# Designs tried in a protein design chat: VH-VL binders against Uncharacterized protein B0228.1. Part 26

Target 1, 207 residues: Uncharacterized protein B0228.1, of Caenorhabditis elegans (q09220)
Amino acid sequence: AVVTPSIENHKMENASVTISKVPISHRPRGFTAGSDSKKLAVQRFKLLISDFLSDAQLSKSIDVAAVGMHKGKSMDDILDDVYTRLRRTLSTKQISELAKAQKGLVEDLDEKSAKLVKARVKRMIVYSFDPAAEQIHKYATRPSMAFALIAETINERFVGSVKDLIRDVLTPKEYDIFRKHYHPHIFKLDNIGNNTEAVRTTTHETF
Below, E stands for the ipSAE of ESMFold2; O stands for the ipSAE of ESMFold2 at other seeds; V2 stands for 0.75 times the mean of E and O plus 0.25 times the DockQ between their complexes.

## First folded at step 14 (VH-VL; framework fv_utomilumab)

Design n5 (from g3 with heavy chain F103W; at its last look DockQ between E and O 0.65; V2 from the best seeds 0.74)
Fold by ESMFold2 at other seeds, look of step 14:
Structure n5 (fold): chain C 207 residues (1-207), chain A 120 residues (1-120), chain B 108 residues (1-108)
Amino acid sequence: as target 1 above (207 residues)
Amino acid sequence: EVQLVQSGAEVKKPGESLRISCKGSGYSFTSYWISWVRQMPGKGLEWMGKIYPSDSYTNYSPSFQGQVTISADKSISTAYLQWSSLKASDTAMYYCARTEYDWLTGYDYWGQGTLVTVSS
Amino acid sequence: SYELTQPPSVSVSPGQTASITCSGDNLGDEYAHWYQQKPGQSPVLVIYQDSERPSGIPERFSGSNSGNTATLTISGTQAMDEADYYCQAWDSSSEAVVFGGGTKLTVL
């Protein structure tokens, strides 16, 4: 007897909880002539990172990430390469904002729980992006193709799925506290558009 | 030791064809872009175009598109720059140079240059 | 269409600090590289990725890049530093390599 694959092949399980992987699109066939693939890739990441990073910081972080993806590095290694360069460029204001967010998280949760929350968020981000990085390496036969593949793979739907998984990896209390200190000035954690956010704000007038 | 060795100086007449070469050694030739750079007498560096030898993809400066052909033979680790019909204004020094990632890594090795003189 | 503009010349006295600028729209969003070219020689990479020195380049060479301007700085300038200097960047819209017009550094 032959075991037939289910439509849920994308799911993966961690220990006591099941977390679905972000879907990976099928192989791309080509690239639009004349498009600025790097600008598109940068635009995609702005959906998650917000304006916390300057345009230059984000643009150069994507430059480093694209090399890592073309070379087939793991997402852990790619993030380490990016962070190593990025941290040298952080302003005093950016450093203090990160420190303030961390202190708030520790005050509302305690130091141990704050570390666990951040570890789970980081693990989910790595887990979500690793398969995309592997596929970009597989299909980027020429270095600059990495930008187009990044832009195609890291779309609004993908970013929305990552935000949903960050919420799912945390308890509701942990998520609310994490969001309180990091959103929107460091991370954009809501998937809500203008209409949805406007309705929510209007409905919660007892706030 | 990484080296880019270019073919020797050329003296040509207007209307003649020419192909000059750049042979890479000491590294993985197919993993690096090769760019061609023109330097007219007493002038600065002008990027002409590049080739990725692995798949022979080329990208030309608009100023040189249709004026030259860039090619490579990866089996002998050699890139080429060629003209179908030289002009006197093609008199210049021509360099090849390599880079691994053209948006991140600089041109760390350059050929010695090939002087092309076009006159009657 | 993307252009990098450099001053045609810079003069300094021996031991002084030389600064050579390279200007382009949003140049700080890209990595800038610098090359030294002495008469009759091929260009030599002296700074890459804005501020990194290749092996063999003296510590007196440094670089920066922010906003619209990259700068090559040579401290304690020596007679041997007299050369032409070119900046170079990458234009993401065309995937083209762009060189600045060059700066002649004279050590008087």
Scores: ipSAE 0.761, ipTM 0.889, lowest interface PAE 1.0, mean pLDDT 86
Fold by ESMFold2, look of step 14:
Structure n5 (fold): chain C 207 residues (1-207), chain A 120 residues (1-120), chain B 108 residues (1-108)
Amino acid sequence: as target 1 above (207 residues)
Amino acid sequence: EVQLVQSGAEVKKPGESLRISCKGSGYSFTSYWISWVRQMPGKGLEWMGKIYPSDSYTNYSPSFQGQVTISADKSISTAYLQWSSLKASDTAMYYCARTEYDWLTGYDYWGQGTLVTVSS
Amino acid sequence: SYELTQPPSVSVSPGQTASITCSGDNLGDEYAHWYQQKPGQSPVLVIYQDSERPSGIPERFSGSNSGNTATLTISGTQAMDEADYYCQAWDSSSEAVVFGGGTKLTVL
């Protein structure tokens, strides 16, 4: 039993947020009475992650991630914290599906190339979310404001830009093979709409 | 050593005002929520409300909104629970407890409790 | 208005396994915590984040949380475990803290 889920693969479903430019007068200061910023954040993450994770698994992963972002932890550390807890809850079916995806990736590439593909995908997740985690740490005056800031950052354009970056960091062959084994059940890699120019503009403004 | 130390027992009459305190030590007081919890004689724990001392933001249980005031003085690491006019039904044990992240970390430290007795 | 429901009491014989339930809509989507309270004492955290034990809590204490129900389980129950037990969770819609009504565990 050497076939274990890839740590980098599990960490990808825990990707977080980029905060757009925030004027002082419009910074989030919490939520409006009667709103549910956490449930909105969960809904936004589903734009990137398929139904592979249960609602409970995703909800609790976001609980852990929001704490890490509020504390100012690096995205690498946040992903490690989330994976450590999430791994304990994966079903036998989920573990088997991840192992099958890894095996297919290795069979269609080779062990070294599969490792590099996973590393590059992880690097793009970190690249996309790390600056947002720093902004959440800076602007979340109270802990639960992290959920509202996460929800505002993870929008359809942001998710589209993450998907585009994953494709651009891989060769066409590497991307086709990664997509073949991970999409759509584990990750949603198809673009929703074709607004790459709008996404690039939004990404430029997020810092 | 993290500690929450509450003010001593109180014996009061209906209509009197009262403020009880909860002093935190051994940790960053402004980084933790302080909740107040009521326990009437022979009954369970009832969450009354919480305060984030950094900015004094409060969130009250609907059952206690307008009945009590929760406040904090971060310069002395102390949270307060206050009544403007006590009733006999306010007779209870009152606890303070801390949590860093109210959706994740639970209440890991509790004060020793303050018994408030309100009788004619 | 989110509520957590516990049975008022549970009785077990010494050495047997006690189970205390805590029910709430979609409670499995949140972390649940458990507190033990002995007469005249403050509550003590015995299980946090569904299933983790703080340092100093005996291994016979365990917990689970899925669907609408969290469960505190005490195996090999001892007389010293006789206490009131409370579950607690967070309501994301109001950001309120919610305690269950409590369960008196009797060991006889």
Scores: ipSAE 0.773, ipTM 0.893, lowest interface PAE 1.0, mean pLDDT 86
ESMFold2 (binder alone), look of step 14: mean pLDDT 93; pTM 0.953

Design n6 (from g3 with light chain S93N; at its last look DockQ between E and O 0.65; V2 from the best seeds 0.77)
Fold by ESMFold2 at other seeds, look of step 14:
Structure n6 (fold): chain C 207 residues (1-207), chain A 120 residues (1-120), chain B 108 residues (1-108)
Amino acid sequence: as target 1 above (207 residues)
Amino acid sequence: EVQLVQSGAEVKKPGESLRISCKGSGYSFTSYWISWVRQMPGKGLEWMGKIYPSDSYTNYSPSFQGQVTISADKSISTAYLQWSSLKASDTAMYYCARTEYDFLTGYDYWGQGTLVTVSS
Amino acid sequence: SYELTQPPSVSVSPGQTASITCSGDNLGDEYAHWYQQKPGQSPVLVIYQDSERPSGIPERFSGSNSGNTATLTISGTQAMDEADYYCQAWDSNSEAVVFGGGTKLTVL
């Protein structure tokens, strides 16, 4: 209608709730000086978000993102910067797999709907990570401190909340089709370590 | 115009102390790493260490840890390399160079070099 | 400690293509940069971020980096390209800056 529900307010509050507000000057024990925070960020990205990119592609994409965050660029601009560099390094197989996913999305939806689905997914990622990028800009006094902050941001709760927002912004049909063509190879849309208890029965609890 | 201007050549004896300087101009000094690089006569480039002037964070090559001190005075946009006790083997050319992001950008500006000669 | 290995020397005839390699474990995971140094001069950045040329560097200079090896390529090599060439990368484990040992390019 004329008045659009404010998804931005919901997303910002949700993303803000899931991310630590503790300044980096009080660093958790696991991110002490001398740790390879960049490797940790790479490993967490592969575990929780996507193993589609090679180690080299991901490592260099995180370098570009860290610079953008340190400089205070928006996540939308950061993602554009990352893709601009990354696309020059994609293998023929990776390009083919992305094209196949796009083609499947268009076939199961229409071309206009497929573009809108991808735009909404990107919008959720941007809105979810913008507060984290602001924290990195505000607190990372040296450029390489951004890697520790990125690694801290990429955790099960935060990534899970982003996945929930993606699910919420799409209709059930749109989500099922997007998942069919992108999950799990291009994007991991399920949470890890959460297996259904098919063997262990759960006692029914009163609300 | 970006410049890194180093202090002049030095002739010293073993056991003497020395501090050489690298003054940056034409850019935001605190936004760039300064590295010190040794080049012994006829040899290659050896990274000695770096400083981020904004917070004075230093990181040294294992080969140079404990042998030199790197510091900076951001109020005058100057980085320093210092020996408490020179050895004849410290005879070399010493360069400073800047980079904005150590993991991403190259060293785009270098000082002219400071020749340090240590002889008995 | 992380090391970058370069051949000590490379010789080419004028007009031919020179290739200078730089090898290190997983070097392709980091951006590699290349410097030219002529006698009595400070190093000059000739390739950055694997393959980008700074303004003023001739188009005959190009670079690549994948796996364990970065390569500086000079096509149509000229006598003025005779110099020492150094690769450089960043070690994420130690945050150290690492230079290769250098390669003397001779144009005969």
Scores: ipSAE 0.816, ipTM 0.910, lowest interface PAE 0.7, mean pLDDT 87
Fold by ESMFold2, look of step 14:
Structure n6 (fold): chain C 207 residues (1-207), chain A 120 residues (1-120), chain B 108 residues (1-108)
Amino acid sequence: as target 1 above (207 residues)
Amino acid sequence: EVQLVQSGAEVKKPGESLRISCKGSGYSFTSYWISWVRQMPGKGLEWMGKIYPSDSYTNYSPSFQGQVTISADKSISTAYLQWSSLKASDTAMYYCARTEYDFLTGYDYWGQGTLVTVSS
Amino acid sequence: SYELTQPPSVSVSPGQTASITCSGDNLGDEYAHWYQQKPGQSPVLVIYQDSERPSGIPERFSGSNSGNTATLTISGTQAMDEADYYCQAWDSNSEAVVFGGGTKLTVL
């Protein structure tokens, strides 16, 4: 009956390895001239996580997240802050697409189960990113240093670990139904290097 | 109440050095960027550079890099703008202004300005 | 370096709507802020984060920012709104603060 704690600890350790090995205080200020850590974070988010949001929506969401991380807010509060601003900028097309995905999830599960599935997905995102947010708070002496750490955190290995946790926290049926309605446009659930279908789907889709 | 109080007007000759100041009060000085902004007579606002007093990190406009020095003394909540050798073209109004997050928040409080006149 | 371009002047009659534009490459990817400056005075923040209004700024001031252009809009323009207006953004590449060249609003 230790399965849950040991699984979460293993994936949590795997998720935090990259950030904790090279403290931001030991790096030169930023990268070379012309380096744009926020633009890199946007590009990596679109490649690995989701291309549902526009560059403007992502860039401004990353701004809000960076501030929250620098201030030491919990990932729950950071995500709430991001959502509060982001929801007011969503297009009618984006709202319709989210509504369609939610409706499909409810039809295939039921309203109560759909709500629980989304809550568990959010919980795994919070769990996975909390250590990164703590490292940013501890080591970023200036708010904009958070952009480099965010860009570094959004990598294939870490994002892949988050996707594995999401799969593990849902039953196979719940996962298949969630994937059916959200993947790949709203939320990319397959890894780039390990799934020919994920690469094919990502390449052929439009925002 | 939040205030940024700048040092008084200066009348100088070309070649002289000068340091002007901007003292912050009513807020946590080390949690806010201080920018210096030049406004030449009849002209617009020109960003010169900024400092984050917590770690003294500075970032200069390319137009002003090497031309001025921005510094801060956080023990007295004061930022400085300094010239080693003034030119007549440095005649302008100089403002300091604060912002909490340079990529997110605007400059919500400005100093009253310091008029620097450089003439023979 | 990154530039923000504003029209040098805008003229409106009292009661009309004034629109002041600020153009820069991908400006909609950053937050834009607007400042009012009257003669002999320090600039005053009138719009921040594209569209938010500080306390004490009348509701007739509004803002938007998308694509390459941010816009300050003053509805029901009054004589007291006559001033210079500056947009400002942040360049994520250089981390520089960037001001537009300024727009003189004349209320005739």
Scores: ipSAE 0.801, ipTM 0.901, lowest interface PAE 0.8, mean pLDDT 87
ESMFold2 (binder alone), look of step 14: mean pLDDT 93; pTM 0.953

## First folded at step 15 (VH-VL; framework fv_utomilumab)

Design r1 (from g3 with heavy chain G106A; at its last look DockQ between E and O 0.60; V2 from the best seeds 0.78)
Fold by ESMFold2 at other seeds, look of step 19:
Structure r1 (fold): chain C 207 residues (1-207), chain A 120 residues (1-120), chain B 108 residues (1-108)
Amino acid sequence: as target 1 above (207 residues)
Amino acid sequence: EVQLVQSGAEVKKPGESLRISCKGSGYSFTSYWISWVRQMPGKGLEWMGKIYPSDSYTNYSPSFQGQVTISADKSISTAYLQWSSLKASDTAMYYCARTEYDFLTAYDYWGQGTLVTVSS
Amino acid sequence: SYELTQPPSVSVSPGQTASITCSGDNLGDEYAHWYQQKPGQSPVLVIYQDSERPSGIPERFSGSNSGNTATLTISGTQAMDEADYYCQAWDSSSEAVVFGGGTKLTVL
């Protein structure tokens, strides 16, 4: 959990409308966890979203999220459930780094603006992931089927579109300050392959 | 209120078939995995396999794949463990146990066990 | 193929602290659960999700799980705690349930 659960409602772009602007993504070569969908979800989260949490913290957070999605809980409730368990496992270093990021955000913006920035970021994450959570609830007849759907959702194109929406709901100043204090250690805000978003294998594979 | 009630003890000869049962009550049977666990005399717990009664999906330990069949009848909230041809080495206590989310929750309720004795 | 290794036995005096380990590769990435089994009885859940106690389990039972090792700790061990103890986890690669080999706790 990157943001606090309390979010103010703001006008936001529809994630489905902006997804077509994301470069076509392919499964990274060598980034394979065999048939283990949970390990794949952990690996993709670390690659595309954040390596701030340990494998153990992520694996257990994904377990809690999968249960919530299977039960049909809202993404807000799922994130609350995840945070409730995750916070007991954070190291002193992790707590200190989160506090430092928050302090920097407040110093560069002010207390009220910092709260609004974090609320907008969380709202975009919730809005973007709600449809995936709904699909998981509809189609994962067994609880562990959720892991494959979570891993499939965490792809370069979809995550890139969420990052674009986060940029769009913040002013340039707000975004630069948020990025300064959170990127890349707490939350990765750049897309993989920013120097060449159309990067392909040297063999020019056909798919 | 939650109960798993297993069928009674069995005394069998090698080569005979057998089906033992585990009846769940006091909960939504189709929302919980049922696992079968073998305990040979004086030995530890061995997971044999599990079934998700909602869709009858089964997953077997490699050690028991092809040795037993796990099934369920959700209309009567009952899971089954079957042998087509018993061996003396099948002599053991057999437990059923439930869990809601196999990757997250524990086996909170266990059946009383079914003792299966196979001897000539 | 994923295995959980426990010491076959642990002995303590009454009032001492007993520690029972459960080792497996990356076990800290999964939730570990602990069961107590007394002779002639079905297993009883004593710790779930690494460190949680079900209702009715005394506070002297606690658990932890990090790295490759989960540990069941019984503080102020009593004669009634003498039993076999099993750890259990889930293997994400096969979706299999895995039990440790068991530890016989003796209270002398």
Scores: ipSAE 0.833, ipTM 0.918, lowest interface PAE 0.7, mean pLDDT 87
Fold by ESMFold2, look of step 19:
Structure r1 (fold): chain C 207 residues (1-207), chain A 120 residues (1-120), chain B 108 residues (1-108)
Amino acid sequence: as target 1 above (207 residues)
Amino acid sequence: EVQLVQSGAEVKKPGESLRISCKGSGYSFTSYWISWVRQMPGKGLEWMGKIYPSDSYTNYSPSFQGQVTISADKSISTAYLQWSSLKASDTAMYYCARTEYDFLTAYDYWGQGTLVTVSS
Amino acid sequence: SYELTQPPSVSVSPGQTASITCSGDNLGDEYAHWYQQKPGQSPVLVIYQDSERPSGIPERFSGSNSGNTATLTISGTQAMDEADYYCQAWDSSSEAVVFGGGTKLTVL
């Protein structure tokens, strides 16, 4: 029975990843009037996860993800759909930067270990986001409602919990090497500090 | 086979009411937006508004808000465009068209159009 | 508020390449679609999602979308390509559907 440190941190998923129980369809019409939920989702992704992709690449990737979530696809399938379209739009510079990061990871770990590290990182992303995607499917009665729900999901506490899981499923050596080659330009791995608004929203407290 | 079949041409006088229809067949009607598009004689395409038949949510172009009503009867797979009081300036061709995901997919099927002529 | 601007007309000789532009603020952040309309007919989709061709549309039709401009390109233009062409996108701020003003393609 092989055991990884990830077992201890999986318990945080229930407590730290509470998704809003108020779907966009229950919000007052005036509340969402003039709001751009897709731009907010792009903005939060760039702030918390990665600014490696252009606004156009992110906006269209979120479109593909929103369709997948509305259809009830798994996060694995959604990520595959996004990557299938996204890879055709990557610039020569972006391709070179990804290749350099991959080469560094392989040199510092070896080919087999580098593949396993990336697989474990992907598994934690899927594990963390799959329940949220299912909940978005449940609440998004119209396709574009997914954007507000995606924006709500991408918050400091939830993303921080995903980053903690990634750290915990890797050995300290594996994590340090992965971070050296991917952070911060390709993937933001450092935690964002806790704040009053994030804590109140996450715990369902009121102001 | 996917089809959008619109009601026939109309000749009306100013002040009269009118409802035209767009019947979808060959697909899951409630899974697709229906948009209404106006084309005045010799002019381009103008988006008027759309409806999601599953929950009857509507979204109107600011240019048409308050001037027309878009509705749907999902039990007969039909969308409607209606005026309570026609004007001569409503003389145009009116199309319906469908899309599954309005932020991603195109309007792949269009109705044949309904010509509305309003004159005294 | 959000508008898509197209040139009113474009003229090309048979066999040449025609380019029809569609401009709007941050249009590259949205998928752009293109429709062909011949006199007395409903619009027909010719390019969707910036650059994809529906089944039955000739390979000479292609598209791109970057920055503020989407472009429909017809290589080896034929007389049958003479038509009006409309671009269309989605405005995330209002969730509205937006059509360009249309471009009359003349093949001389």
Scores: ipSAE 0.839, ipTM 0.923, lowest interface PAE 0.7, mean pLDDT 87
ESMFold2, look of step 15: ipSAE 0.793; ipTM 0.903
ESMFold2 (binder alone), look of step 15: mean pLDDT 92; pTM 0.945
ESMFold2 at other seeds, look of step 15: ipSAE 0.803; ipTM 0.906
ESMFold2, look of step 17: ipSAE 0.827; ipTM 0.915
ESMFold2 (binder alone), look of step 17: mean pLDDT 92; pTM 0.945
ESMFold2 at other seeds, look of step 17: ipSAE 0.817; ipTM 0.910
ESMFold2 (binder alone), look of step 19: mean pLDDT 92; pTM 0.945

